# Designs tried in a protein design chat: VH-VL binders against Nonsense-mediated mRNA decay protein 2 (upf2). Part 14

Target 1, 242 residues: Nonsense-mediated mRNA decay protein 2 (upf2), of Schizosaccharomyces pombe (o13824r41to282)
Amino acid sequence: LKKNTAFMKRCKSSLTSENYDSFIKEIKTLSLKKFIPEITAAIVEGMMKCKATKDILSSVKIVWALNLRFSTAFTGPMLANLYCALYPNPGYSLCHESYFELKQNENEVSEKDRSSHLLKVRPLLRFLIEFWLNGVVGTPEDFVSYLPSTDSNDKKFRKPWFEEQNLKKPLVVLLFNDLMDTRFGFLLLPVLTSLVRTFSCELFTTEDFEDKETLELVNRLNPVVWRTYLRKSLNSYVDKLE

## First folded at step 21 (VH-VL; from r6 with heavy chain S99G)

Design u1
Fold by ESMFold2, fold request of step 24:
Structure u1 (fold): chain C 242 residues (1-242), chain A 120 residues (1-120), chain B 112 residues (1-112)
Amino acid sequence: as target 1 above (242 residues)
Amino acid sequence: EVQLVQSGAEVKKPGASVKVSCKASGYTFTDYYIHWVRQAPGQGLEWIGYIWPYTGDTDYNEKFKGRATLTADTSTSTAYLELSSLRSEDTAVYYCARGYHFTEYYFDYWGQGTLVTVSS
Amino acid sequence: DIVMTQSPDSLAVSLGERATINCKSSESVLYSSNRKNYLAWYQQKPGQPPKLLIYWASTRESGVPDRFSGSGSGTDFTLTISSLQAEDVAVYYCQQYYDYPTFGQGTKVEIK
């Protein structure tokens, strides 16, 4: 349908607060079920273009509207596409040296490839935090079955996307451990700094909030045990900056 | 000590272009955004756009799209604003300012400003 | 765009007295995900660039005297100077960053 094609193009290029009302109307009225794979890809592409807080929140609300209509049939593939965009090499951390330095070998990383990596990581990590805060994602179990197989006839050894013990851990904890990976230096420090500044209360504080409403929300989404863990990890990261 | 040092005042005729430089020091240039804000004489402040020097990523106030170009040279830690097709209403002090990262678009350090005067 | 409107346009206050500047946004600048108000305040003295005073509506920037405080939420915000000093004579601007940045028109503060 002509309308469905226009909807997917807007998801890809015009995921903005100005278009919010149109998106909500179309989600309620269009026959979208058959196009969910295309919609999930288009929305992830659109997320990479969001550059203002207002547009990010509007996009989260649009995703939530699709989740209300299609549940896991939408959110599973959407989260898998988002994760694959962050981890094009399943065994590599976000901080892996190959994204940031040219190699002497035949496979060299260009400045364009480095820019492409950073331009994906910047918005997509922000959206994963947003989806966690809004209940769209909790653990890798929510989407791991939608990830592409790493199995192939050309491989001698297969590595799963997630170790079994990690499938039940909060995804944000796994992402922040990866983001705080110092094995290759401090390559994503500005991204980490921004997320810490934006979400310090929700991710890292172990003390009572002045605001009772905030305390209830945060404790429901991220119990003190995980906030304590993340704070210890952050402290270790900061100590290594010396 | 964080410093942003801008190029000197410029006088231009209508239709010309101007390129203002902003030399950053005292911090890691690629870790922060550089924003450009202008202030016409006796007027308030108007945001023009930003650049993330590490990637070259930019975004602009729609009012300036097509006329403003933001660039950065990471080897010299210098950001640039180029404004083309100048008109008399473009007469203003142009500031570069440091912003934190993604979506944190407030400005903790400012350059001294560059007066651009457009007159015949 | 989010329009920022300040009140008053100018204000004369005796030394040591309290100065109050209001800022109203055309839309809420409260970010529901982290419950922070995306609003900043700047001071601009004659012949100088603006100086950041407050961000997130109420957080003082490092090195800013305690007499400066910000309050408010959603669409209505206030900058308060609890005891005006001679060096506080300036124009003050509010600025939202919930969307792309926009500034209030400024409030000139003078000694009465």
Scores: ipSAE 0.775, ipTM 0.902, lowest interface PAE 0.9, mean pLDDT 86
Fold by OpenDDE, last read:
Structure u1 (fold): chain C 242 residues (1-242), chain A 120 residues (1-120), chain B 112 residues (1-112)
Amino acid sequence: as target 1 above (242 residues)
Amino acid sequence: EVQLVQSGAEVKKPGASVKVSCKASGYTFTDYYIHWVRQAPGQGLEWIGYIWPYTGDTDYNEKFKGRATLTADTSTSTAYLELSSLRSEDTAVYYCARGYHFTEYYFDYWGQGTLVTVSS
Amino acid sequence: DIVMTQSPDSLAVSLGERATINCKSSESVLYSSNRKNYLAWYQQKPGQPPKLLIYWASTRESGVPDRFSGSGSGTDFTLTISSLQAEDVAVYYCQQYYDYPTFGQGTKVEIK
């Protein structure tokens, strides 16, 4: 119990490259099954604190190791918790503006709260994309069953991601649709720009690479059809910005 | 044209504080990070920290935590570095630099630098 | 912290000749998923701030002459000036951004 508690504490506060080896060892040796609900919550919290690529990669590998050991029993709840962290209110966009009503005056959160939320959302967005690229998650169908249909206030909890027509779409497509939703202005532009730059090759490249090996790698990660779709969406977004 | 214009040279006594300003122009101030890097005379470059003006998010080199304070005024597109408890070793040219967002900590535009001299 | 070590500390090269600067990181700065190296090169002339030359280890910044090229992966990187020009006299720095930024100690390039 003591070791498990320490493990969870580190998940929450020290999800870094420095602790990577320890995490991997513990994932292999500790009896963690009964603590998966707490671990998934802790991991998501830990993800929010990552601020370097090095730590992100290590964290992705840690999650991958947990997924390898516990499969959907871990990954499902983890993704559900991640989603809930991205969207604390299912009726809100990533910037906490009314998602469904499309009303400019329905900004229910203060600027400070929005900023605070964005700081947490930013790493989580990257993690989600990383998970998709690494095959940890593919579509909303992979974790929809781990989300409640309604919240505590008897409101629809699930976003359009989980509608029948979207359940089998690539998760990153749905994510970027939200990020590039101009109905709520351009509040997410900095976050979007960051992600586009980070994942330019994997998600948005439509040009040929000089290096055949790189091209093959990128094609394996994300087929050109989706890169083309995302590029087109991005171009449309940029056009609206200008 | 993107420009970062810093405040003038400073001379301070040990134990004092210095505040250097960096005014940005030619781009949307909130769309990029402002990093601070210093260079002691004849020495290399040392990263101090960054601020994201959009949210006010900051992070620091552990070496400067507690002494360095980064702030930004979006109304004037100006970033500030305040360094307290100055010592002779803090004598350096301090640069502000524009960085990209999350995890892309390389710098495409730099201020002209501000010499801070700490002497008794 | 990731330690960046450049070699040599100083380099004298004749005009028109090749200049080669090496940079080693104490640990890999390669992101395995996309095979990108989180490494940049800067040029600093006397009395001026550093100027970005290369990022992602091998991508030239806009406006940087073709004679500048970056190569390498993982822990070993190289900046090459194919034909040294008079205006290339400067100190060059490598910088990793795989973690929080750290710089090499610099390499002074002079004309022989």
Scores: ipSAE 0.857, ipTM 0.932, lowest interface PAE 0.5, mean pLDDT 91
Fold by ESMFold2, look of step 23:
Structure u1 (fold): chain C 242 residues (1-242), chain A 120 residues (1-120), chain B 112 residues (1-112)
Amino acid sequence: as target 1 above (242 residues)
Amino acid sequence: EVQLVQSGAEVKKPGASVKVSCKASGYTFTDYYIHWVRQAPGQGLEWIGYIWPYTGDTDYNEKFKGRATLTADTSTSTAYLELSSLRSEDTAVYYCARGYHFTEYYFDYWGQGTLVTVSS
Amino acid sequence: DIVMTQSPDSLAVSLGERATINCKSSESVLYSSNRKNYLAWYQQKPGQPPKLLIYWASTRESGVPDRFSGSGSGTDFTLTISSLQAEDVAVYYCQQYYDYPTFGQGTKVEIK
């Protein structure tokens, strides 16, 4: 049990490439089934601390190892936790200053709150895209059943992503529509810029790839019709920024 | 045009500290990271750390944790490196450099460099 | 830390001839998610800061002459100067950013 507690603590604070071999060994040998809720929460917290590409990819591989062992019993709750961390108030766009619930006696979001928002959303969006590219998640259908229920007073809504017509749409299309929602300004422009630079080919290009194997993979994950849609949305966003 | 202008050369004794400034112009200071890189005489390049001025987010090469402190003043578009407990091995030219963002840690514009000499 | 090793340490090349600089990383710097190599090349002349030439292993920075090209993938990378000019005499560094940045030891290019 001491090993299980240490494992969960490392997920929370030490999700790094240096610990990769230890994580893989422990995932294969420890009895973790009863601790899946704690593990999913700890991993989401640990992802927010990754700051190098190597650590991000190592963390994705650690998540993949847990997926191989526990399948949807792990990935469902993990993706649900990730969504809830991104959308504590899903009635608002990620880009809107009202994304934060204002405290009593405050009229505007402080610079510290905006900074905290950027520092949280940046890694979480990056990991969600990584999980999509690596096959951990494809559509909202993969985690909708693990989301908390809304009550009759509707104090916490789900986005329209989970309506029947949207359950099979590529998650990244739904995510970027929200991220590029210009009705609410440009708060997350630095995050959008970074994601576009990192994943331009996978999300936005309509040109053929030289490598047929790469083209086939990208087309399976994000068909050209959706990449064309996202590119048009990005162009519209840039036009309004000027 | 993008410019990074650093403070002048410093001569320090072992055990002292030094604070090098880097004033940025020609771009939106808060949209990019500022990195610090040093080069000992006749030697190669060594990364020290970064700051993202908009949020104050920093990270450091393990070698410099506890001695290096990176700060930024957004009102003056100026980044600072403070290096404490100086040793003779810290004698180097210290550069500030502009990096893009999250995980993109290459450097498209560099300051002119600041020579820090540590000697008795 | 990812160790970057350049070869040769110095290189003498006749004007107009090809200069080839190799860079090896101790582990792959290929980011499989976007299939980009997180490697940059810099030129440094005496008394000057480094100047960015190439990023993502093969993408030239704006204003860099076409005679500079980068190639390679994974752990093995090459900077090629197709027709050496007098102004290309400098020390060249490779740098990875797959992890926190580390630099090669440099390659001095001179005219033979």
Scores: ipSAE 0.746, ipTM 0.892, lowest interface PAE 1.1, mean pLDDT 86
Fold by OpenDDE, look of step 21:
Structure u1 (fold): chain C 242 residues (1-242), chain A 120 residues (1-120), chain B 112 residues (1-112)
Amino acid sequence: as target 1 above (242 residues)
Amino acid sequence: EVQLVQSGAEVKKPGASVKVSCKASGYTFTDYYIHWVRQAPGQGLEWIGYIWPYTGDTDYNEKFKGRATLTADTSTSTAYLELSSLRSEDTAVYYCARGYHFTEYYFDYWGQGTLVTVSS
Amino acid sequence: DIVMTQSPDSLAVSLGERATINCKSSESVLYSSNRKNYLAWYQQKPGQPPKLLIYWASTRESGVPDRFSGSGSGTDFTLTISSLQAEDVAVYYCQQYYDYPTFGQGTKVEIK
């Protein structure tokens, strides 16, 4: 029990490349099945704290190891928890509704709230994209069944992702749709810009890209149809920005 | 034109604190990170930490945790490095540098540097 | 921390000749998914801050002459100046940003 508790604590606070070997060893040796709900919650919290590429990628590998051992019993709940962390209120986009009330003169509380939210959202989005790229998740259909039917306020989860027409769409498409939702202004522009730059190759490469080796790799990761869609959406967003 | 203009040279006693400023212009201040890097005389470059002015989020090299404090004033587009408990080994030119967002920690624009001398 | 090691520490090259600087990382800085290497090169002249030359191991920063090129992948990287010019006398640094930033010790390039 002590070892398991320590493992969960590390998931929550020390999900880093430095602890990678220890995590992998523990994932192989510890009896963690009974603690999967706590582990999934803890690891999502740990994800929020990652700030370096190395740590993010190590964490992805750790999650992959857990997925290999426990399969959907882990991955489903983990993804559900990740989604809930991104969208704590069903009616919210990636921005809180309170952000709409932010005027030119933002109060300190509002700024803190915005900052706190963005600090959580950005790494989680990175992880979701990484998971998608690595085959941990494909579409909302992969984890919708692990979501509660209602939130704490008896409201259904955000409808768009789980509509029939969207259940089979690539998760990254839905994420970027939300990121580029101009109904909330351009508050997420810094986050969007960061993600676009980070994943420019995987998500936005054109079919006529000159490097054939890279193109072949990208085609395996993300079909051109979705890259084209994302590029079009991004262009539209940029046009609105100007 | 993107510019980072730093405050002037400082001379401090051991145990004192120093605060260096970095004023950014020519771009949207909140769209980039501000990193701090120092260089001891005749030595290489050492990363201190970064601040995201948009949120105030910071991270530090473990070596400087507890002694370095990064802040940013969005109203003046100015970033600050405060280093406390100064030691002779802290004698260096301190640079602010513009970095890209999340996990892209390379630097396209640099301040002119601020020499901080710590001597008894 | 990822340790960056450059070689040589100093290099004297004749004008118009090729200068080659090597950089080795203690661990791979390659992101396997997109084959991007989290490596940058800087030029620093006396009394000046570093200037970005190359990022993603091989992409030249805007305004950087084409005689500068970066190559390599994983743990081994090279900065090449195809034809050394007088204005290229400087200390050059490699830097990884796969993890928190660390720099090589620098390579001083001089005219022979």
Scores: ipSAE 0.835, ipTM 0.922, lowest interface PAE 0.5, mean pLDDT 91

